# VH-VL binders against q9uuj3r425to622, part 5

Target 1, 198 residues: q9uuj3r425to622
Amino acid sequence: SSLTEDNLIVSLVPKILAYLLDAYSYERDEEVLSCVWTTEVPLKDAFDLKSVLRKTDNVESVLNACVEKYTLSSITCSLRLCLLEFPDSLIRSSFYDYFKAIYTTYTDFEDLDHRLYSIKKCLLHLHSTPLHILEEIIRHLSAYAISIRMKDGQIRHLAKIISPCVLRPPDDLNIIPVEDTHPTLLVIDLINEFENLF

## First folded at step 1 (VH-VL)

Design c6 (framework fv_iratumumab)
Fold by ESMFold2-Fast, scan of step 1:
Structure c6 (fold): chain C 198 residues (1-198), chain A 122 residues (1-122), chain B 107 residues (1-107)
Amino acid sequence: as target 1 above (198 residues)
Amino acid sequence: QVQLQQWGAGLLKPSETLSLTCAVYGGSFSGYYWSWIRQPPGKGLEWIGYINHRGSTNYNPSLKSRVTISVDTSKNQFSLKLNSVTAADTAVYYCAREYQLLSDYYYGMDVWGQGSLVTVSS
Amino acid sequence: DIQMTQSPTSLSASVGDRVTITCRASQDISSYLTWYQQKPEKAPKSLIYAASSLQSGVPSRFSGSGSGTDFTLTISSLQPEDFATYYCQQYNSYPLTFGQGTRLEIK
């Protein structure tokens, strides 16, 4: 029997995140560790690894065997590619304009509580599977950012990289308009305020 | 790895409609833009347009009034139709995968079909 | 539309030579430029993305540089399989546009 795309991602994402968490403990190069999510990788390496990971019965075995050929950054890129293959972003595209309005209206530091309230209302309306995957990814990124003491600029860069997986326009899976920064701003809030949101 | 295979009519008369299809094997159709590019004999490359798995399209303004790109996600195929052809449309036509990773820095066309020669003559 | 202009249009070189091809954009395209290699009767192959990043499987003798409007493709030690036509392409905005091509021929 075959599994649906949702079933494959539900099983694959937590296993990759668990592997990465363990791998962080063994990475002795602090520069490599700080750039795991943001380092450029050859596109073909990430696509090849993604294909192998989707077909395997043992994700951990594949990742361990491929350490010499693939970097941690290739693994994180492969995970992001899996999320981009979903028909919609983790926070469905119907919320795109909702968050554009929020991040246009509530821009000041004293507006944080309004933004968090709006995010919490959105989270209550997500289906179980996207919500679970979103929570696991943001938990991981929040813990990672804290552990390596990420600065605001690094968090913004990470958020920009992750934002197409989290929230993208209704008819475009690959490109967020340059003038639209609200998906990145949303991911910054999700990472920084994880404990207050989930 | 991922392969693109294309087919369609090779010889057309002026005013007819050009029709080509491209099939994607060995990879996911979603997460990419799927483009058509053409190259007249002895000349350079011209981008025609793209489509994604949800049917969103963008066309070169020079061809927009005559071009339609469509997608069949159940078969991992996308197709090009170009109306009212003239001798100026004689070219090798390529389908290609256009990929933007999560950053604008990783944009490009990394997998191409074999090409289809289309000749328009009376 | 952004116009891409390559120089030279053609050049002849010998195996072992250092070859430089330039590409100029009519507008600032940041680093949103890809270089392609095309051999006779074949589809183009992507060599370099983001102006300077080497595609997987492409030999290290190929390198790219530049940003804004001026870009360069360099082949440090030309090999027999490198004789081909080279194209630059911008992806800063749609429509995507290519240079006219540079034909690299054996001397």
Scores: ipSAE 0.000, ipTM 0.448, lowest interface PAE 14.2, mean pLDDT 83

Design c7 (framework fv_iratumumab)
Fold by ESMFold2-Fast, scan of step 1:
Structure c7 (fold): chain C 198 residues (1-198), chain A 120 residues (1-120), chain B 107 residues (1-107)
Amino acid sequence: as target 1 above (198 residues)
Amino acid sequence: QVQLQQWGAGLLKPSETLSLTCAVYGGSFSGYYWSWIRQPPGKGLEWIGDIDYSGSTNYNPSLKSRVTISVDTSKNQFSLKLNSVTAADTAVYYCARGQWELPSDAFDIWGQGSLVTVSS
Amino acid sequence: DIQMTQSPTSLSASVGDRVTITCRASQGISSWLTWYQQKPEKAPKSLIYAASSLQSGVPSRFSGSGSGTDFTLTISSLQPEDFATYYCQQYYSYPFTFGQGTRLEIK
């Protein structure tokens, strides 16, 4: 996949996430802070910011200047667009049916250990670049959810928004069917159980 | 000055695969989205999809999973494949550069167009 | 998908006339709309981007306005070379979509 060979993404993603984590401490509007990952933004704002970020030698300077023009939600949308534009998701599409079976079989709270085992097995088989990016994103989202005291419904909404970056089907268009919930359920487990998985 | 030149199949039979290539002269792929857009005779424009220099693609869902766009950065070219063609795919096909950052937000450079006719 | 609807689908005008073409989006697209001119057997040419910004080299008689869902393209004094088909296009969201076109013909 082009993702495994993209050295720019390896350096860019942690810098964007570090900037966001710092920016959360300055956001005083609790409504805005709780929706920074889920608020819809004009696609053009995300395109503009993504283009600038990929060409800059100083990501933090660009992000500090761009927040005057763009919102934090534009930054998170730009990051998601970067990941959505790769031909494959962070967890390869070859695992799509694997997780569909897991989340069909182990659906109850008491099945958590079985799901975690299956996730850990998958993580052992990821290439280093997508694994590193996945770990950094989930670490960030887990810390963010704890810091703002996200409730289950909010975590589910966040997970649904993030899920196409994490796990897409092997179909030509890589679009998650509306009836398939397992990518969202996987992201919920990744966020809630980060300390037990990475 | 940047120019796009395209080439590929003109006459196809139903069920065949449409293949077109677009070459970029006088500029780089980096920082742009490279699109395919079609126009059936006497009709309007339909965006097919785009690709960036890293190979990341976006496709129009209405084309029913039969479209593939690929890029060859060493040759500064990108290509369209459309499987299982029907008479409804008869159109002039354009390649175009998408620039979505100010000062220009447009398909600002277009290829000359390739007429593809699907007939039995 | 965002549907773009142009009106009228065709109009006839004379050189020197003021012409207005409208475009409506099925949902809010901010100002992320581009207008194109297409002459027979030619590729489209971009005229106006971000709803109201004139592309370099485009005559000042062309202007655009609007935001959200309703947009207009105006030609203040029609010239012979302006007889063409005009398209609006949104770039707010994938898939990018075009209006059906407005054909501007000699009266």
Scores: ipSAE 0.000, ipTM 0.456, lowest interface PAE 17.3, mean pLDDT 84

Design c8 (framework fv_iratumumab)
Fold by ESMFold2-Fast, scan of step 1:
Structure c8 (fold): chain C 198 residues (1-198), chain A 125 residues (1-125), chain B 107 residues (1-107)
Amino acid sequence: as target 1 above (198 residues)
Amino acid sequence: QVQLQQWGAGLLKPSETLSLTCAVYGGSFSGYYWSWIRQPPGKGLEWIGDINHRGSTNYNPSLKSRVTISVDTSKNQFSLKLNSVTAADTAVYYCARTPYDYIWGSYRYSYFDYWGQGSLVTVSS
Amino acid sequence: DIQMTQSPTSLSASVGDRVTITCRASQGISSWLTWYQQKPEKAPKSLIYAASSLQSGVPSRFSGSGSGTDFTLTISSLQPEDFATYYCQQYNSYPLTFGQGTRLEIK
């Protein structure tokens, strides 16, 4: 059912994020560490891992046992696949045009306060479960970006990768149109301004 | 395992409406797009369109004016209607499952991993 | 629309041969390409997705490579059950498009 699926994801996401935080401390290859979220992986590995993680009673045990077979990038891809299987994005699709208007109107650096106000207003209207998951993911990504000293271009690339999990359109394609940059810009603001938003 | 079974019209006259239904057993509708693909005798594959469990559709532009795909989530079924058929619509029609592909921050359909058995539709006067 | 062109359109080979089939996209599709095998009167079966990822249950003698516009499917040691028609498909953009097919025949 939907209730059972919702409960599984509530428990699964934080456990995967906790595992990743520990794993970052063990990763000695700085290039690998800087691309954990952006490296292309075989989708078969991500789908297989996702299936196993959804069935397990012990997420950490599964991830530890599978380290030889799966990379950290397979784990992050598997997490994104779990979020994309939600019926709606973490910020529900009804806010898609809301943020399109905001990122069209408030485009300059001096407009940051207006964008943050609009984001805070949206967050107050989210249901508790998607809000909690969003907060945990953005907290993780914000801390990760700081720890590896991500530059603006790297943060933008990370944000683009994450954006379909955070905000998807309610249109026929359910695909972010190539001309629409506001989901990516929203995620950049969420990551950069985490302390001011949550 | 997941199984797709399809049924519907086999023989049609020009100008009639083609109607096919696909039922999904052993799996969930959620998290997938459900596609229709056709293959004219002796030719290659042509994608017609797809639908997800929420009813969001994508259509091949060459067929968009004549095609409707619908879903009935309570029955785990989805259906194809193609209006105003001609002899050019003679083909084996397949239903198929498409998982999402989520690398690089955009939705990408990746592959058709389970297929129905196919339905031969012949359009002749 | 993105046009997918396969070469050759047909080839003859013997059991044990190394077989190579190519697919070219009319514009860049990154790695968003799947290879299918189709036997007579059967639905296609997916072999390789994301240009190089082997599907579960598909023998390791099948491999895929390439990115951008040029892609290759290789069968390292041809078996009797491998005689079939092979199709490439791009999923970089709508509409989804297939190559015209490559028929692999017994020599």
Scores: ipSAE 0.015, ipTM 0.492, lowest interface PAE 7.2, mean pLDDT 84

Design c9 (framework fv_iratumumab)
Fold by ESMFold2-Fast, scan of step 1:
Structure c9 (fold): chain C 198 residues (1-198), chain A 121 residues (1-121), chain B 107 residues (1-107)
Amino acid sequence: as target 1 above (198 residues)
Amino acid sequence: QVQLQQWGAGLLKPSETLSLTCAVYGGSFRGYYWSWIRQPPGKGLEWIGDINHRGSTNYNPSLKSRVTISVDTSKNQFSLKLNSVTAADTAVYYCARDTSGYSFEYYFDYWGQGSLVTVSS
Amino acid sequence: DIQMTQSPTSLSASVGDRVTITCRASQGISSWLTWYQQKPEKAPKSLIYDASSLESGVPSRFSGSGSGTDFTLTISSLQPEDFATYYCQQYNSYPLTFGQGTRLEIK
């Protein structure tokens, strides 16, 4: 049954990302554009849109019809909800403590090569479907961040919002403990170093 | 619209236990840390501690021996108990939401109305 | 514990003035600093997080700057509703600590 969800997400995620890339070129409000991934939206709107997107055979048609009802932030929130509802994160929870050790040991700028090596080792052990989805999401976010010239603080905020989709702990509720900084730091490295990792 | 409502404030005598409860409305209790912060009359803010929906707590070391924070996830409530109070514990007590549920960045985006606790006699 | 020191402790200004409040940490906190506004008998309201990021719904006349140990909050054109006490807070390490506050008063 998880295979059916894998098939849906493989089709759904790239189409949503493609729609967002196109939509960015038409958004004239710079404040709205810079907060597309971080703006809070009414959860009902995001849940409703998520439900429609998961059931449709034409994602682009649904998204085009929603331009009057939903914001870009509702679309990004809906996408994050889809990823959060999977039983495991894109980088499976068995790597949670692996990255906790890495981001505890290699914390300084001069340690970047060690962190990138460790990330590449992890990527080699991911199954093809979660690896492909992770690559597409990070490619999108990296390109988006460059295009709007995000500052370090904005990249950290984006990474914080995305981190539960990328790496969650191996518990029933999959909530990242407040003392654990490594999921956010991992996503920062994935975004900033995309070309060196994929 | 997230709203925090607190109650249990009152008048206490030295050596008694302070007890306050905060209820969360209009938003998810999960995914966040929930803090208690106090402010003595005419003075600045002091962080007491925080808790998440699983009951994981962090306490200010200066208060750790006297403080307990607990959570009731079925009611979206969390509570503060501070033992052995003295006049120095007289303050307005606030509950607040930390934005830090998925990050190490701890700042407070929603606050309760505050509860005045007076310790005298 | 990281000690946060604000200056001045009080400041008098007129509507339309540019106001600057400073905050110093006893050790490096990178950009891990939030600014709050507190009006009499009310809970504090967050204005700026990560030293320079403006909270949603906060007027653009508020801005923050700084990194490491020295931080500033600037109000570019003071409005009547801005008279309040302002606090900085570090979230670099536990325990979370606040500055002693800066009271902004009508001249």
Scores: ipSAE 0.000, ipTM 0.428, lowest interface PAE 15.9, mean pLDDT 83

Design d3 (framework fv_refanezumab)
Fold by ESMFold2-Fast, scan of step 1:
Order: structure tokens, then C-alpha cells, then sequence
Structure d3 (fold): chain C 198 residues (1-198), chain A 123 residues (1-123), chain B 112 residues (1-112)
């Protein structure tokens, strides 16, 4: 179904993110912690966990029970799969070319204020559900990046992984072409400038 | 433009080791997983596993644990398959194949393949 | 482990005629939430590596001729070549990517 009509995801996303934030404090392996969002996981595990999470009335109970079988990376992958399976991205595909123009025109440090203004204007046009989900995810990723002191290259990699959830092209495949970097650049700005945008 | 070029054929004795290379060009090497696929003479395709080109973490299918090792040299955009303690049953063409996207995204298959490397194990 | 079974093992079809290859998975590769079948078809000509023809069960890869089409859902899938050409002589493989990838045993297509 549509993301804009899915009331279940409004409660599911914040609970998963809260669980992850708490789990980070107990993860002592710095390599594991730094790759929670980028580590490859078996597709079946992510699909299975996603199905269970969407059908449960108690997300916290499922996460506490199932995490003994699933990794934190399986949880983040399940969340990304939930968003990728909706017909449209969190920022509607109708904005794809809008941001392509922005990130080809305003790429320098001196252009940051113009990029932020353009992003803020886009956010005002989002429906409440995708805006809420986007805000919660970016808040989480911004805090996560700060807490583990991510370098620019690591933030770029994280942004690339998240970008298909945030902004996909306006076609049936919704696959970002390799030559198009603007979805990744947009997510970098969202993460780095969260306090100025939301 | 996007291309995978593999090393040449190998003839080995049982118990020896072999290392097959797969050099990528025309795309960002670390953006896509690299698959390894085996084809024994006159037989079908068998997925061996993949390696995450960004992290270097390999995943092996159940039949390919132990003697098989996937590795990378990202500085030269090259993936490697090493087979230790070669057996006659390892005689096959070994292919590397680029994934369309990493696991967890909208990956839909293996879109670019190397030409294959024939490994023959005979006494 | 999802087992993929193709039928027939080999098929001879006259030029210009329709060729049909079937593929059966041991469990459903349809994900109900997104209504997508995680099923691809590959073509392998003698001495060449496989070439991706079809993904998501029915979506044709760029550059693949219109005569190739995929159909089916869940556990039963079909690859159809509507009008066989000489260059279509190959072994065809189905492959699931719902779980760790597995291939069917292949169907050899030859001219009658």
C-alpha cells in the first residue's frame, strides 16, 4: 500500500529507532557499531523480521525476543525494506528532477544556504506521514553519526545506503541511476544539517 | 564501458591452490557486490556466494565453505577467488558477476559477468 | 534453501515458432507486501557467460528483444520466446533472489 495512508508505519518506525538507539549503548565492537546500517544481511532474515514487525501489536516485545536470532543490521535492513517496498520514496519522486537541478547548480560551500532553503521549501510540501518518518529517521542517523564520530567518507556511504528510501526516480523500477549522485548528496545535507532543516 | 575481465585458464594437480582474479572497470567498484558462480563441464550454474566490495565481508553458499576464499584489492578494483586443496570435482568455469545493487536495496540480478576462468584439476 | 526446477531439460523448436520454458520453486518467491516475484531469467550461449534477460519475473532487461517475455507468480514461472530466431539457441536458467540465490538446472533450447 501507499506510505501516506499507512498509520501502522507511523508507530513502527519510532519504536524501531528507539530500540536501535538503546542497543547502540550496549554494543562494544566498534566495527560492528559503525556498520549497523551498511552491513550485508541475508534477505530472508530481513523479510522475515519485517513481516513479524508489521503484524505485531507489541514491537518492543518482538525486538527484544527476536534480536537473539537477528542482528542489529537485520533490523536496519528490515526498516529500509519497509520503505523501499512502498510505491514512492519519503520525498516524493516528483521532486527527483528538482533536487537534480539543485545539486548540479549549488554544489559549493558558499551555496549551502541556498540548498538548505530549497530543502526546507520541499519539506513544507510533504504530507504529514512521510515528513514525520523522514524527520525521525534523519534525526536518528544524525545522532548516530555524531555519537560514533563518523568521518565525511563514512557519512557519504551511509547516505548512499539510505538514499533510495529518501528520494527515488519517478518510474516503476524506482532505481537510482549510477550517474545520479543527488539523492546521496541530499541525504548528506539532511544528516549534517538536521538542526537547520527540521 | 562496464566490464569484468578475469585471469586466464589454470591447470592444477590435486592438492594445489589456485587464485582467480576479476578486474572491474567502468563503474564504482565498491558500490556493488561481486558474486562468484561456478559451472562444472556440461552442468548448470551454481551460486558460490558474494563479497561486499565496500566492507570486504564475504558470504558463502553452504557447499562452498572452507576451501574457498573471496577477497578484494579495492586499489585496483579487483576481486579474487582462492581455492585451496584442489580436488578433481573443482574442475569448472568460475565466473565473477556484478550485482545490480547491494543486498537490502532493489537488487534484481547479476547484470555484468566476467568471461569466465576455466580451472582444470587433473592428476 | 530454495530449490529451482526447470522443465523440460531440453527443447527443440522450429525457427519462427514459440518456445516455452517452465520453472518451479520449492517455495513462493512472491513477497506479498510489495507484490514482486524475486525471479530472474538468464541466457547462456555456448562459450559465453550468462546474460540477464528478465527480472522481477516479467520485466525485460534493457536491450533484450520483445520476443522474450516472462510470466507467472509465486512458485510457477514461464519464459516465452514468441518467434524463435537462430541466435536464441542457448541454455536458459531461472534464478530466485528471494533468499540466497539459487539457479534451476537449465533448459537447452535447440533448433528442430
Amino acid sequence: as target 1 above (198 residues)
Amino acid sequence: QVQLVQSGSELKKPGASVKVSCKASGYTFTSYAMNWVRQAPGQGLEWMGWINTNTGNPTYADDFTGRFVFSLDTSVSTAYLQISSLKAEDTAVYYCAKDTLWFGELSYGMDVWGQGTLVTVSS
Amino acid sequence: DIVMTQSPDSLAVSLGERATINCKSSQSVLYSSNNKNYLAWYQQKPGQPPKLLIYWASTRESGVPDRFSGSGSGTDFTLTISSLQAEDVAVYYCQQYYSYPTFGQGTKLEIK
Scores: ipSAE 0.000, ipTM 0.448, lowest interface PAE 17.4, mean pLDDT 84

Design d5 (framework fv_refanezumab)
Fold by ESMFold2-Fast, scan of step 1:
Structure d5 (fold): chain C 198 residues (1-198), chain A 122 residues (1-122), chain B 112 residues (1-112)
Amino acid sequence: as target 1 above (198 residues)
Amino acid sequence: QVQLVQSGSELKKPGASVKVSCKASGYTFTSYAMNWVRQAPGQGLEWMGWINTNTGNPTYADDFTGRFVFSLDTSVSTAYLQISSLKAEDTAVYYCARVRYSGYDFGPLDYWGQGTLVTVSS
Amino acid sequence: DIVMTQSPDSLAVSLGERATINCKSSQSVLYSSDNKNYLAWYQQKPGQPPKLLIYWASTRESGVPDRFSGSGSGTDFTLTISSLQAEDVAVYYCQQYYSTPTFGQGTKLEIK
């Protein structure tokens, strides 16, 4: 289903993000905490958890029970899988070539204001549900990155992992070509400049 | 009687594209994930990725993003592997394989296609 | 990605003798929640697709002779053929499916 018409994902995403934010405060292993989004996980766990979360009428209860079975990385992977199952990305695929042009033209640090203006224009044209979900996810990731003092390389890696959820091409396959880096660059700007964009 | 039957060998020039098919029979196609595995001549097995046969969503190993596309036609219980912009290093036998457990994305691979040899040469 | 390393690369064993093939993972493939090792072993004969022999490190696939056994846990695994037969000449691969699946490089088993 379309994200605009999926009321379950609207309720599910904020609850998962709230759970993760709370869980971060209890994780004392700094290496584990820094890799919550990038750690390799058993994909079976992520798919199993995703299925349970989409069917439950009490997300908080499931997530609280999960602390005995699943890692935080399994939860983040499950969230990404939920978003990847929708036919379109949070920023609809019709903007794919728009951002390809922007990140080809405005590549330098001095061009940041031009890129931010282009992003703001895009955000004004998003439907309310995808915009809300995008805002919540980026708010979360921005706060997370600041709290663990992520370096540029770590932010790039995080952005690459998140990019298929945020912006995919308009073809039937929804696969980002390996030569296209603009979805990752867009997510970097979204994370770094959250306060200036939303 | 579970069977996976793949299309015949292909000889292609660099820059061409190829589409390999894998037709399943003897089980409920949409209940089991389909994996793709490559084997270059004289080399070992290399996992390429999988496709969710219920949703149609593909997942690729890092080395197989971009030029490789997994798709399916559930009406005929067939999975496809398309390779674009073929390179000499794509020369290999390509296998489709079923995950042993219903509902699992990956796992032990219990049934394999016979393999499709794709040769890329000038 | 989890790297799977097999040893030896090739092995020659006399008929009726024991063959031992080792597989090491770069990180644990034992999942604490279900206490299972996400490891499989495959046999591949020339010109044929691989055949599943063992899964969950030690569970023998239906129809596989009982002379084949798997053992180990965590990062170190062994495939044992207790009494080598002529039809066992093949390349053997281990595979982890704990995360993004990866195969070992293979061990070629020959008759001495």
Scores: ipSAE 0.000, ipTM 0.448, lowest interface PAE 17.5, mean pLDDT 85

Design d6 (framework fv_refanezumab)
Fold by ESMFold2-Fast, scan of step 1:
Structure d6 (fold): chain C 198 residues (1-198), chain A 121 residues (1-121), chain B 112 residues (1-112)
Amino acid sequence: as target 1 above (198 residues)
Amino acid sequence: QVQLVQSGSELKKPGASVKVSCKASGYTFTSYAMNWVRQAPGQGLEWMGWINTDTGNPTYADDFTGRFVFSLDTSVSTAYLQISSLKAEDTAVYYCARLGYTYEDWYFDLWGQGTLVTVSS
Amino acid sequence: DIVMTQSPDSLAVSLGERATINCKSSQSVLYSSNNKNYLAWYQQKPGQPPKLLIYWASTRESGVPDRFSGSGSGTDFTLTISSLQAEDVAVYYCQQYYTTPTFGQGTKLEIK
């Protein structure tokens, strides 16, 4: 079933993210390391690894494929593609307008507590599987950003790339309109305030 | 009996559309991905992509994006290949073939008999 | 894509004689983590679909006669038919599944 495939991804995601975090400590090219999540990857490489990730029943097999065959950017791109193939985003599309209202109304620094409270209420209503995947991904990105001392602009770019995995609109195309910035702003808050949210 | 049975041959004009079916029997349909493989007259085999029979999610090889659509009807254990805006170079035998989801079964152990699609004026 | 090249393009062998078909991949299809070669061989008779003969380079599919055997590793593979029978007249294809699947161009086997 789809639940069976979702369960496989749930077990794979934390282990792959742990592998990536360990690999960051051995990557000496700062340009490469700073662009692990944002580098363009040939679709063939991402397609090949995504195929392996989606159909394997063996976590060790996937990790070994990552070690010997694929770049860090191919691994991150494949993870993003797997999340984009879910019928809904990690935070259900039913929350899209909820967060649009929040990020339209509560934009000042003084409003941070209210935004965090609103996010925490949403997280409380997520099913356990999407919540677990979201928590592990944001934990990873938060740790990654800290380890390479990411500046605000870099975090914004990272958040923009990740945002379609986290929160998509409830339309047939599941494409975030150019004018809608709230998914990116949500991901920035998730990364920056991980310890206050999970 | 474990088998894949495909629809009959089709003769179409350029610009038309065709829908080929592949009906599975004798095994649990959702336990195997369904793949499509093309063979032009007198030529070799070309993998087109696969569809996850449990989720309905298709994956297309780079050369088969756009005019080609994979779909399912799980209630009758049938997979479909639709080709729109047919061109003469689409003339080929189209095969469905099953693929296991575990890496121990990543080879095509069961094939349909093939459907010849001829595109000519 | 990994390019698969077979040799020869065609081969004529007498009944009871040994037939050998070669297949070369443009890059290794050996996965070092499980030490398996992601390579299969198929037989296709005129008007019929391909039939799986060998997988993992050397494992014979159930129901396939033991005169068929596969060997090789990495980039160079061989399909051997130890004692050709009339029913073995077909085109033989190698296929890699290490990445997105690709097939060799085929080797046509005929009786002399």
Scores: ipSAE 0.000, ipTM 0.452, lowest interface PAE 17.0, mean pLDDT 83

Design d8 (framework fv_refanezumab)
Fold by ESMFold2-Fast, scan of step 1:
Structure d8 (fold): chain C 198 residues (1-198), chain A 121 residues (1-121), chain B 112 residues (1-112)
Amino acid sequence: as target 1 above (198 residues)
Amino acid sequence: QVQLVQSGSELKKPGASVKVSCKASGYTFTRYAMNWVRQAPGQGLEWMGWINTNTGNPTYADDFTGRFVFSLDTSVSTAYLQISSLKAEDTAVYYCARDYSHLPYFAMDYWGQGTLVTVSS
Amino acid sequence: DIVMTQSPDSLAVSLGERATINCKSSQSVLYSYNNKNYLAWYQQKPGQPPKLLIYWASTRESGVPDRFSGSGSGTDFTLTISSLQAEDVAVYYCQQYYSTPTFGQGTKLEIK
């Protein structure tokens, strides 16, 4: 199943993100709150939760029950797994080399306008479903980063964790090579410049 | 097109309860957070908290925990503020106000007309 | 909480003259990564709800006349009305949204 043809993901993603936004206001442990997206969780727990969320008639009911059995990090990991299971990323792999060139050529802070223009051009060519999901996720992450006052290093770490969901290479393994930093740099720009891009 | 219409003024005795409504129209209700702001007579503005219109979950400022309840009826695009065990100090105009953005930044672009709640013996 | 302090408490300005209202925050409301100041200005006329004039310290809300402008960064902010008109008589509030939202005490603007 392709991302553009999955009707469940369009409903599922906004509900998970809305739940997380509310949950942030109740989380009093600042260390836990700052690591909701980056904390390692047992993969079995995330896979089990993902399976339940994709089969349930009531996403909110499942998420409310998660307080007893799972952490917020299990929920965020399950969301990432939903996106990683698709054969292509939110920004299709055909743009991989496009952004590699952009982030090689326009590296200085004065080049921000050039990078934003390139991103806007890409967004115009995305199908409606991946564009909608990308917009919702980046909206959420931008709000989250702002609300907890993330520093540059924390935003980079968050962006690195999210980057495989956003932009993966077009090879059979679909794994971002360790030498390629442009997917992470793209996600940093998406988060920081959300209001200028969407 | 965007409108927030609040219920009419209320005169209550100390110890009573009041429920104020705020009906939204002209936009997708569940895409914007709803804020509640209080203004005592002759005083400035005081942020009470917000409710996530998508999930129904409320968040209260520290001074507004306990007697204050935010709720929704999404089927009629209406937010509610309930105040129990009313005190004279609760006398104020209560406003609902929409976040200016889909992101809950708590800068408010559209406001209801206000509901005056008067608590007197 | 971040405390917002406005000055002056009240101001009388002649028609066509410049009005300047100041707002100071007890802590910086500038978020360094996005370089945005989390500061809004509202106008409130008697018996009416507040109306958003400026957000992000200097971005004018749609439909707000260009005689209204916001400036400043970090902890010190200014709302300027370049050529006062009769309909501008109101109480003006600054508001930070960097943390839990807080408002200044208001500045009452009157015509001389």
Scores: ipSAE 0.000, ipTM 0.498, lowest interface PAE 14.2, mean pLDDT 86

